# VHH binders against a6qnr0: the designs that were tried, part 10

Target 1, 346 residues: a6qnr0
Amino acid sequence: MRLVHLDLKGAPPKVCYLSEIFPLFRALGANGILIEYEDMFPYEGHLRLLRAKHAYSPSEIKEILHLATLNELEVIPLVQTFGHMEFVLKHEALAHLREVARFPNTLNPHKEESLALVTAMIDQVMELHPGARWFHVGCDEVYYLGEGETSRQWLQQEPNSKAKLCLSHMEAVASHMRARYPTTTPLMWDDMLRDIPEDQLSGSRVPQLVEPVLWDYGADLDLHGKALLVEKYRKSGFSWLWAASAFKGATGVNQSLTPIEHHLRNHLQWLQVAGSVPADTLRGIILTGWQRYDHFSVLCELLPVGIPSLAVCLQALLHGDFAENVKARVENFLGISSLEEMSFRR

## First folded at step 1 (VHH)

Design v6 (framework vhh_6fv0_2)
Fold by ESMFold2-Fast, scan of step 1:
Structure v6 (fold): chain B 346 residues (1-346), chain A 123 residues (1-123)
Amino acid sequence: as target 1 above (346 residues)
Amino acid sequence: QVQLQESGGGLVQPGGSLRLSCAASGFTFSSYGMYWVRQAPEKGLEWVSTISYSGGSTYYKDSVKGRFTVSRDNAKNTLYLQMNSLKPEDAAQYYCATGYSSSWYRPGSFDYRGQGTQVTVSS
């Protein structure tokens, strides 16, 4: 699969804009979308405090899903369940669930209430996504894990480890999903798994429950390192893996490349990784589109800034290269005379 | 249109050597990673070697490491596979491939391949 990631933090696109952009995604070669709702999801009942003032309504969510269906785009919802929990843990009523009192980013995995909270969030999202074949539970960048009072005391006991703590929470969340939604497979970002030895991974139930998403947004990938990491995950018991690239919001380092050149190179590198691993290993690729303050927070319609990069990257994936004929096709899709004109955007 | 044409196969004795070549056209060769894959009778397609777009990185199936060397000449749009110390289990039809699938829904499929070149190893 080729999924476009929609980061809805703070300023969600209007449904009317999505009605224009979904047909374009399909025309460019996408066949799915990964929707990262955060506080834009219309949580209800005891979770009502989590929704932003201008969150989508349930009716708007249903309209978005209908638009996805009309455009033959598979929808995968994403709910953070461990790290990136600021929109949840910033609330005074839920601050006691923080791993570290000073930082609202990470959920305390020692409290039964923590699991009850994130599974309730999953359940409400699933109610509006009937028949979802995959569901992303996040679990990336779990900063400060192990640094809370309870965790530090727990870690003093053998054979406890930070890896064991991390895997235990992941297993609990994924087990809830597999038990309650047996036709839905949980996905998670792989960064918290990368440094865990094969014997610890295979000793947990996590490989039997989830499909990890290997992310790297660089213009130059360590192809050998990626192959070794894939082999480690396969030997640990993971059946399928996913790749994740970036079409916007992830340049940051290589100043010699334009943003479009950086993202194009990232996608060409992922094609090389995909070709170097055994068949039936990578289920798909997620083209991540991270929100930038200057592109989203001011006007939702500023998402078009990322569209030229997305078009270049999707068409490169579809055709296996970005030769002059593919470039001409992209320019035609975008109604522009030259892709170089788009580099004037910041 | 993408075209790949392999050559250099033949019959060799165990321990012998062969050098395969692949002439590429119809795409920007220097922008692609390239692959050698093989298919023995009654078996599926098997990955053998990978080379990065620049030639700076190479990777091999464990069973061929130290015996096979992949290389490329971007000026000539040509991919090579030097095969030394050939074993009977290396006998197969060898294909030059981009390693790219036009449908990411089926990872690892090689949509752009030539007709292949036959390698037979027998005493």
Scores: ipSAE 0.000, ipTM 0.146, lowest interface PAE 12.0, mean pLDDT 83

Design v7 (framework vhh_6fv0_2)
Fold by ESMFold2-Fast, scan of step 1:
Parts: C-alpha cells; structure tokens; sequence
Structure v7 (fold): chain B 346 residues (1-346), chain A 124 residues (1-124)
C-alpha cells in the first residue's frame, strides 16, 4: 500500500478541498490515507474539551470518509495514545495524567485513568470509522518516560526497566483494540522499539498485537541498519511491518538538496530497503506530510505547496524509479514544462 | 547537565592500537544510543560508529570495519572505542556524542550533544 498522511494540526482542510485532492491522490498512485485528526476530531461527552472550536463535525467526518470511498482510498485513523499528547494534556482537568508535571507531551502509563482516557478516545474515533482494517495508535517520541515521580519509584524495583514500562502501556492499548475490534490491526511508530533487544520484545505480547511503522525521512538511509532492524522485528515475532517516508516537512540540517530532491531520494532509498527484505515483510509505505518544525527540519509546508513533491514521490514508488519517462509523466500531470522550473519557484 | 569526557588519545605508529573511553554524566546513559565521530584537519565532521542503548546493535563506517570495535558499559556510564591497525588517515580529533532526543532523518546518524574530544595522531 501507498498511504498519504494528513497532518491536521493548525487549520483543517475544507471538505470541498479534500473532494478535489482525493481524486488527485488516487491518480498519482495512492491507495489510502492516514488521517491524524488531533483536536480536529469531534470528540463528545466527557472528551468534548479535546475538540478545537473549528473541529470537523460528525457529518463532515462522514463526508470525508465517503469521499475516500469514492476514490478507492483506504482510511486509517491515527490517535496518539502515549507521546505527542499535548492537545490532550494541556488541559487543566487532565494535567494530573502527565508523566512529568511541567511537560504536557507524555501520558503517565501508571494511572488507570490514563488507559481509560486513551481507550475512550480510540472508541469515539472507531465509532465514526466502522470497518477500519488498521488503526494507528501513535506511540512515537515518548519523551521524559521514566522521569515522573511514580515511574522513578517503579523503576527502583528490579527487574523493572524503561523498556518494560513502555511495552506494558503499548500492550494495554493494543490489547484493548484487539479485544474490542477483532478485525482492526493496531499500528505504531517504531522509534520506541528500535533500541529494545529482541529477547525483551519477544518476551512481551506487543509483537502479536501490532504492526510497527519504521520511519526515516533522510536523503541517505542506513540500508544495512534498516535490514538489521527489520530482521530484529521479524525475529521478535512481528508478522508485518510498514515503512514511512516524508513528502514534505522533514529535510535535514544539511540542506545541500532541494526539498523535492531530498524527498525523492528518501523514497528511492526506501525502495532499496524494500528490495532487500523478504516479500512477506512490508505491508506498505506511508508518505508523511508534517506541518510543524523539529530540530532537523527547517521546511514548513502547507499541503498545497507539498503537492509537487507528493506527485514525484508517489510516481517514483508506483514505477519503481524516477527515470525520464516517469519525470515526463509527473510534469504532464501537473501541467508544467519542467520540474526544475518548480524548484526555482520555491 | 549533560557531560561527555573523552580520553585515551595519543601518538601511535601506523599499525598500532589505541583504546578511547568516554565518561558520561548528567543523563540516563542506558537510554540513549551513543556515537563516535571524528574531525581531521581541513575535513568536516565524520561519523565513525554507532552503538544502540542496549549495546545490541552496532554500525561502523566502511573504512574502519574490522579494525575498530565500539562497546559500552551501562553500569559504569562509559563508552569505548578499540582502534586496531591504525592508519595515517585515522588521525583526527575523536568525539563521543549522545544520540538525539528526536529521531529524524537517518536516526542513527543524528546526535544532540558532543564532548570536548581526544586527539589521535598516527605518525611514522
């Protein structure tokens, strides 16, 4: 599969804009979308405080899903359940669920209320996504894990470790999904799993519950390192893995390439990784479209300005290369005389 | 505060050996990947080796494979680089580096803190 990731932080795209862009995604070779709603999801009841004032309505969500269906795009919703919880934990009523009181980004995994909160969020999103085959529960960049008072006390007891703490929360969330939605498979970003040894991973239930998404947005991937990481995950018991690249937002600190060249190279490198692993290993690739700064990325692009990069990257993935004939196809599709012209306009 | 202190550098003849050490403090050493990077005169900063937080996953620059061995002792908060069969081209200031809080780009190649360094000279 080839999924386009929609990061809905900031201003959400109007439904009428999505009605134009979904046919374009399909035409370029996408067959799914990963929707990261954040506070744009119309949470209700005791979770109503999580919705932004300009959040989509339930009827608008239904219309978006209908548009995806019309364009043969598989929809995978994403709900953060561990890290990147700022939109949830910034609220005074929920601040007691923070891992570290002064940082609103990481959920305290020791409290029963933490699991109750994130499973309620999952359940409300699933209610509007009946029949979802996959559901992404986030779990990336869980910073400050282990630094809260409860965690520090827990970690003093042998054989407890940060890896066990991390895996226990992941297992709890994924077990809820598998039990309540038996036809839906949880996905997780893989960064919190990368440095956990094979024996600890295989000793947990996590490999039987989730499909990890290996992400790397660099122009030069560590191909040997990726192969070893894939082998570790397979030996740990994971059945399927996903890859994730970036079509906008994630250029490194050394900007010797244009943004389009950077992202194209990232995708060509992922094709090399895919070619080096067994055919029954990778389920698909997610093309991420981040809208926020990080300390390696100086590029901040709204979706419309990222479309040329998306077209280049999707077509390279679809055709297995970016030879002159594929480049000509993209240029023709975008109605331009050359991609070099677009690089100069940025 | 994060502190990384390298030691073990010196002058060695071609074909000789040196063992570098890096003493870490001010952060949970066992939770981060660690790097060795080097900088020779008139050259940019060059990645040499990476070791994962557990020590289970190790990567090397092609030109040092088979000659250099990275290891770590999490109980002692210490990172090591055993350098064998040293060549004149290995002469550089060697730095111990802490892996990043964020994983962007190639992940294993990015770092957010570097020590003061230890000088390695290879001379006939």
Amino acid sequence: as target 1 above (346 residues)
Amino acid sequence: QVQLQESGGGLVQPGGSLRLSCAASGFTFSSYSMYWVRQAPEKGLEWVSTISSSGSYIYYKDSVKGRFTVSRDNAKNTLYLQMNSLKPEDAAQYYCAKGPTYYYGSGSRYFDYRGQGTQVTVSS
Scores: ipSAE 0.000, ipTM 0.147, lowest interface PAE 16.4, mean pLDDT 84

Design v8 (framework vhh_6fv0_2)
Fold by ESMFold2-Fast, scan of step 1:
Structure v8 (fold): chain B 346 residues (1-346), chain A 123 residues (1-123)
Amino acid sequence: as target 1 above (346 residues)
Amino acid sequence: QVQLQESGGGLVQPGGSLRLSCAASGFTFDDYAMYWVRQAPEKGLEWVSTISGSGGSTYYKDSVKGRFTVSRDNAKNTLYLQMNSLKPEDAAQYYCARHSYKYWGSGTAFDIRGQGTQVTVSS
């Protein structure tokens, strides 16, 4: 599968804009979308405090999903359930669920109310996404895990460890999904799993419950290291894995390539990784499109400015390379005379 | 008791116009996107047009773009298809159908369809 990731932090795209963009995604070779709603989802009832002022309405969500269906795009919703919980934990009413009182990033995994909160969020999102075959539960960059008072006390008892704490919460969230939505498979970002030894992973239920998404946005990947990581996950009991690249947002510091060249190289490197692992290992690739904010900027990079990069990256994935004939095809799709015209765009 | 009932079909000359209607009952009409699909003799079912629940988004098969217009009146629970510049290739049984939310990512997917209304284009 080839999924386009929609990061809806800040202002959500208008539905009429998505009606033009989804056909383009399909024409370029995408066959799904990963939608990261954050506070743009129309949470209701006791979760109404989580919705932003300009969040989509339920009817708008239904319209977006219908647009995806018309364009043969599989929809995978994403709800953060562990890290990146600022839009949830910034609220005074929910501050007591923080792992560390000072930082709204990470959910305290020891509280029964924490699991109740994130499963209620999942349930409301699933209610508007009936028939979703996959659901992404986040779990990346869980900063400060283990540093709260409750966790510090818990960690003093043998045989407890930070890895066990992390896996316990992941198992609880994924078990909820599997039990309530038996035809939906949870996904999660893999960074919190990378340094957990094989024996601890295989000793947990997590490999039977989730499909991890291995992300790396670099222009030069450690191909051998990626193959070894994939093998570790397979030996740990994971049945399927996903890759994640970036078509905008994550170019890094002191780059020597243009943004489009950087992202194209990232995708060509992931094709090399895919060729080096056994068949039936990678289910698909997610092309991430992160929104970036600055103290002094509303948004650093919007979806429309990322479209040329997306076209280049999707077509490279489709054709297995970016030779002159593929480049010409992208130029025709974008209605331009030369991709060199875009090398100076931000 | 969910029901869809099409009407407005008939015989028309090439270049002529017809307006199809579909009366819906037994469900909350504005909660569902709706389709127009057609089936010509000895051919498979073919998607023609879609309209979102609110009526804000519309989509068309390439061969009917600019000639057909789908619309809906949610107050009357009625779906419409205005067909202009009709061609012989447009002759078919036309059905309205209710979108199924169970089949994400599979293109046009519906769970309920009407009995259809016949459109014939000839001299």
Scores: ipSAE 0.000, ipTM 0.145, lowest interface PAE 16.3, mean pLDDT 84

Design v9 (framework vhh_6fv0_2)
Fold by ESMFold2-Fast, scan of step 1:
Structure v9 (fold): chain B 346 residues (1-346), chain A 126 residues (1-126)
Amino acid sequence: as target 1 above (346 residues)
Amino acid sequence: QVQLQESGGGLVQPGGSLRLSCAASGFTFSSYAMYWVRQAPEKGLEWVSTINSGGGSTYYKDSVKGRFTVSRDNAKNTLYLQMNSLKPEDAAQYYCARDLTYYDFWSGSPDAFDIRGQGTQVTVSS
């Protein structure tokens, strides 16, 4: 699969704009979308406090899904269930669920109320996504895990460890999904799994429940290290893996490459990783389009200006390279005379 | 090596029924969504039905909905298509195909069908 990630935090695209963009995604070679709703999802009932003032309505969500179907784009929704929970944990009513009181980033995995909260969020999103084949539960950058008072006390007892704490919450969330939605496979970002030894992963039920998404947005990837990591996950019992790249955002500071050159190199490096691992290992690649790539940055809309990069990256993936004929195809799609003159030399 | 072998076709009168089978080998059948595709005389390949890897979600071409039922037995590595109320326009060579669109992210065609077998012929006599 080739998925385009839509980060809907803060300034999400209007539905009428998506009606123009989805056909373009298909034309460029995408066959799915990963939708990260955050506070733009129309949560209701006891979760009503989580929705932003201008969140999509249920009818707008249905229209987005209809547009995806018309353009043969598989929809995978994403709900953060562990890290990156600022939009949830910033609320005074939910602050007691923080792992560390002063930081709204990470959910406290020791409280039954924490699991009840995130599974309720998943259930409401699933209500509007009938037939979803995959569902992304986040679980990336779970900062400060183990630093709360309850966790510190729990960690003093053998055989408890931070890895066991992390895996237990992941297993609880994924088990809820598999039990309630048996035709839906949970996905999660892989960073919290990278440093967990093979034997400990194999000892958990996580490999039987989820498909991890290996993310790296760099222009230069450690190809050998990626191959070893893939092998560790396969030996741990994971059936399928996904890759994730970036077509906008996540270029870092003091970068010498233009954003388009950086993202193209990222995708070409992922093609090399894919070529170095066994067949039937990678299910697809997610081209991430972060709207807020830096926690200290002012939130801005990147989707319209990211389209040239997306075209370059999708076409490179589709054709297996970015030779002169592929570059000419992208220039034709974008209606421009030269990528070097107009985009790459910026 | 991936192998797909279709069977169950034949000659049937309008309104009749047939059950097609597809025996899969050489891959983890339970990990792949599967298609039924057909090719009528003097026409291109036409998608008929899809079933997800677990068998819980099925999709059909509008003209066959309510008449055809796709199913799978992951323990037997077998895909089925139950065809009821057959019409002359259903006459075609039927193929099963593995869904490679979700597994090969550097593929050259997002709409490719991985057709391996010779198919099974369905003829509807009028």
Scores: ipSAE 0.000, ipTM 0.149, lowest interface PAE 12.5, mean pLDDT 83

Design w1 (framework vhh_7w1s_2)
Fold by ESMFold2-Fast, scan of step 1:
Structure w1 (fold): chain B 346 residues (1-346), chain A 118 residues (1-118)
Amino acid sequence: as target 1 above (346 residues)
Amino acid sequence: QLQLVESGGGLVQAGGSMRLSCAASGFTFSSYMGWHRQAPGKQRELVAKISSGSTAYDDSVKGRFTISRDNTKNTVYLQMNSLKVEDTAVYYCARGYSRYWSGPFDYWGQGTQVTVSS
């Protein structure tokens, strides 16, 4: 699969705008979307405090899903359940669930209330996505895991470890999904799994419960290292894996390549990785579209700026390269005479 | 499991040069790498970082320090020129995983002492 990731933090795109871009995603070769709602999801009841002022309504979510169906785009929702929990843990009422009191980004995995909170979030999102075949539970960049007082005390006892703590929470979240939604497979970002030894991974239930998403947004990937990592995950018992690249954002500062050149190179490198692993290993690739760290732009303006890069990257994936004929096709599709001119406009 | 081993520290006179090396074992670079330093009584600070196609430097070292990596040797370097007494610190090699370039570093070396005398 080729999924376009929509990062909805900030100002969510209007449904009418999505009605214009979903046909474009389809035409460029996408066959699914990963929607990272964050505080734009219309949480209700005891979770109402999590919704932003301009969050979508339930009827708007249903309209978005209808538009995706009309354009043959598989929808995968994403709810963070461990790291990147700032929109949740910034609230005074929920601050006691932080792993480290002064940092609102990581959920304390030792509290029963933590699991109750994130499973309630999952359940409300699933209520509006009843046909979801996959659901992404996040679990990336769990900063300061193990540094809270409860974790430090717990870690002093053998055989406890940070890996065991991490896997335990992941297992609890994924087990909830499997039990409540037996036709839905949880996904999670792989960074917290990368350095866990094969024997510890295979000793947990995590490989039977989730499909990991291997992400790397660099222009020059460690191809051999990626192949070894894929092999480790397969040997650990994971049935399927996903790749994730980036078509906008996540390129850092002080770049030697233009943004479009950087993202194109990233995708060509992932094609090399895909060619070096056994068939039936990678289910698909997620083209991530992160908001820029240094900008307070609304998403409807930020997404249009990313479209040339998305077109280049999707077409490179679809055709297996970015030769002159593919470049000409993209230029024709976008109604421009040269991609080089576009790279200097930003 | 990733191990980071720093080398190349020591005593140097102000105005001199020194090159630090950080050898990674168990894993090749699949993320960004950086050099941090901590002077006595001060907080640890980032001085330089590198990923594929990108480098960044703290203002205090711009034009004097250069970060580079050799992917075939699985090693990252910090070339330090025109050293000042204020550059005296323990230097740490670190690896980061982040969708944002400004994200944290999650694995650290043991550190190497650099002492710059007047």
Scores: ipSAE 0.014, ipTM 0.293, lowest interface PAE 8.1, mean pLDDT 84

Design w10 (framework vhh_7w1s_2)
Fold by ESMFold2-Fast, scan of step 1:
Structure w10 (fold): chain B 346 residues (1-346), chain A 121 residues (1-121)
Amino acid sequence: as target 1 above (346 residues)
Amino acid sequence: QLQLVESGGGLVQAGGSMRLSCAASGFTFSDYMGWHRQAPGKQRELVAKISSGYTAYDDSVKGRFTISRDNTKNTVYLQMNSLKVEDTAVYYCAKHTPYYYDSSGRYFDYWGQGTQVTVSS
């Protein structure tokens, strides 16, 4: 699969805008979308406090799903269930569920109420996505895990470890999904799994429950290291894996490459990784489009800014390379005489 | 010993019809089967796919081509009507996982050898 990631933090695109860009995604070669709702999902009942002022309505979510179906785009919703929980844990009523009281980013995995909270979030999202074959539960960058008072006390008991704590929460969330939604497979970002030894992974139920998404947005990937990591995951019992790249964002200062060159190179490197692992290993790739939200910048950096990069990256993936004929195809699609006009050249 | 065998190709005049068949041997059909084609001077493209009672088509063939499946015979068909010179291509039957890189060809489970369809004016 080739999924386009929509990061909806802070400012959701209007449905009429999505009606224009979904056909474009299909035309460029995408066959799915990963929707990261955050506070843009219309949570109700006891979760209503999580809903942002400008969040989509339930009818708008249904319209978005209808538009995806019309454009043959598989929809995978994403709900953070461990790290990146600021939009949830910033609320005074939920602050007691923080791993570390000072920091609202990580959920305390020791409390029954923590699991009840995130499974309730999953259930409300699934209620509006009844046909979802995959559901992404996040679990990336779980900072400060193990640093809360409860965790510190728990970690003092052998054979407890941070890895076991991490896997325990992941297993609880994924087990809820598998039990309640037997045709839906949980996905999760792989960074919290990367350093866990094979025997500890295979000793947990996590490999039987989830498909990990290996992410790396660099222009140069450690191809050998990626192959070894894939081998570790397969030996641990994971059936399928996903890759994740970036078509915008993740561009630092002192770049020798233009943003488009950087992202194209990232995708070509992932194609090399894909070619170096067994054919029956990678289910697809997620092209991430992270939004920058800065309280000093209220201007929305929407998907339109990344369209030329997305076109280049999707077409490179679709054709397996970025040779002159593919480049010409993208230039024709964008209505330009050369990609150099879009700062593609250094 | 697992094999996809295409049949039914050949020469046909514009406006005519042709039915392609793809027989699977040595395995149980998975849920996902498709027809791809490679026109002269172009890359291979997905034409039609079928899974669990749902079908999808490339815009260029919608209304003219129909994909169907006979699970009892382990055979997939592509019925092509109102053929155009532009439909001239080698047509490939493929069993594939729908979540792989569809047009890369690297991640499909099985491919047939292809059958030539030539549409004359």
Scores: ipSAE 0.000, ipTM 0.107, lowest interface PAE 20.4, mean pLDDT 81

Design w2 (framework vhh_7w1s_2)
Fold by ESMFold2-Fast, scan of step 1:
Structure w2 (fold): chain B 346 residues (1-346), chain A 119 residues (1-119)
Amino acid sequence: as target 1 above (346 residues)
Amino acid sequence: QLQLVESGGGLVQAGGSMRLSCAASGFTFSYAMGWHRQAPGKQRELVAKIYSGSTAYDDSVKGRFTISRDNTKNTVYLQMNSLKVEDTAVYYCAKELYDSSGYLPFDYWGQGTQVTVSS
């Protein structure tokens, strides 16, 4: 799979704009979309408080899915279930579910109500995505895990550990998905798993339940380190893995490259990682498009730099390189005589 | 450069089994792989496909053939059971790529391997 990630927090694009973007994604070589709804999803009933005032309606979600189908794009929804829970935990009614009272980032995994909340969110999203083969449950950057009063007390007891706490919540969420949606496979970002020893991972049920998404947005990847990490996950029992790159946004500290050069290099490095692992290891790659400020729309981020970067990156992934002939294809698609005109050169 | 090398073909008697292998070198993030076959005087037809999350089979082989990938060998397999004389064909390993514009999908083919099923 080649997925384009849509970060919809803050200002959701109009459905009519998505009708322009989806054909573009397909033309560039994407065959799926990872949709990160956050508060733009039309949560209802007891979850209605999570819905932003300007969130999509259920009929608009159905229209978006119809547009994806017309453009042969598989849709994978993403709902955060552990970290990045600010849009949920900022509400006074739900503040008691915070891991640390002062910070709305992380869900307290010790409360039954925490699991009930995130599984209800998953269930409502799944109601509008009945054919989803994959569902991303987030679980990245679970900041402050273990720092709440209940967690600190729990961690004082042998054989409890932060890794065990993390895996127990992941297992509970993924088990809910597998039991209720047997044809849907949960995905999660891999950063909370990276430093957990193989013994602890294989001792949990997590490897049998989820497919981890290995993310790295750097221009220079540690190829050997990635191969060792993949081997650790395979030995732990994970059946399939995904890669995640970035086509805009998170360029990190290597500012000597232009944004397009940085993102192209990131994708060429992921091609090298993918080529160094067995064929039945990676399901696909997710090209992430993170939104940095809430006043920026997806179109605003795509128009100046994102579209050329996305075209370069998707075409490099499809052809396995960015040789002169692939570069010519991108230049033709963008209607330009040279990519250097787009500030591609340094 | 992507290369597909088929192996495992040959002569087999009706009712027998045969396993075809396709070793791929080079890499792209197009994961759709398949097996096609072409009998003398006929057009090339899809036998089986494997995607990142699913498989698909032609009705004529469903229940008899199984497509799979090996997690360690960069290889796609076609396990053929209960072979019939009408399964005689050149079998081609295929990988989805995109045309010269990069926008329209097409299948990239291996060189093919002959399978002959005798009565």
Scores: ipSAE 0.000, ipTM 0.209, lowest interface PAE 14.8, mean pLDDT 82

Design w3 (framework vhh_7w1s_2)
Fold by ESMFold2-Fast, scan of step 1:
Structure w3 (fold): chain B 346 residues (1-346), chain A 119 residues (1-119)
Amino acid sequence: as target 1 above (346 residues)
Amino acid sequence: QLQLVESGGGLVQAGGSMRLSCAASGFTFSDYMGWHRQAPGKQRELVAKITSGGTAYDDSVKGRFTISRDNTKNTVYLQMNSLKVEDTAVYYCATRYYGSGSYKTFDYWGQGTQVTVSS
């Protein structure tokens, strides 16, 4: 699959704008979307405090899903359940669920109330996404895990470890999803799994419950290292893996490339990785589009580093390269005479 | 979790040379690679950094130390020449990483490698 990631924190695109771009996503070769709602989801009841003032309404979410269906785009919702919980843990009523009191980013995995909170969030999102085949539970960049008072005491007991703590929370969240939504498979970002030894991974239930998403946004991927990491996950018992690239957003590179050139190279490198692993390994690739700190939406009109980059990257993935004929197709889709009009060369 | 593994430290005589290596496990990109050091009783300080914009060095090591990177090996190096007793410290490599779902950048640290310069 080729999924476009929509990062909706703070300033979500208007539904009318999505009605314009979903047909374009399909035309460019996308067959799904990963929607990261954060505080833009219309949480209700005891979770109403999580909703931003200008969040989507339930009817707007239904409209978005209808638009996706019309354009044959599979929808995968994303709810952070461990790290990146600032929009949740910033609230004084929920501060007691922080792993470390002064940092609102990581959920304390020792409290039953923590699991109750994130599963309630999942359940409300699932209510508006009936038939979702996949659901992303986040779990990336779980900073300060193990540094809270309860965790430090727990870690003093044999055979406890930070890896076991991490895996136990992941297992609890994923088990909830598999039990309550048996046709929905949880996804999670893979960074917290990368350095866990194969024997510890295979000793947990996590490989039977989730499909990890291997992310790397660089222009030059360590192809051999990626193949070894994939092999470790397969040997650990994971049945399917996903890749994640970036078509926009905060990226780190050591090369002097234009943004479009950087992201194109990232995607061509992921194609090389895909070609180096068994055919039954990668389910798809997620093209991530991270939101910047400004007052405009993640996908706002035709931007030099947004829609043109997405078009280039999707077409490269679809055709397996970015030759002159593919470039001409992208220029035609965007209604431009040359991609150089959109590329700001140094 | 990202891992940085330093190597190449040890004992060397004043005036000698040493090369430190830092290999990143499981990832290939970073806009920032740096070397920091911490001597006993002192705070950790930046020694050298390399970014897409170039290199920078602390005044105490300018002309003696050189930072470089090999993107294909996902490794950063610190070449240390004309070593002084005062260069004795634990040397840490760091990388600035862009995470999923984040406009933030974060520095990740290796566990450090000891460099001891004898007189």
Scores: ipSAE 0.000, ipTM 0.135, lowest interface PAE 17.9, mean pLDDT 82

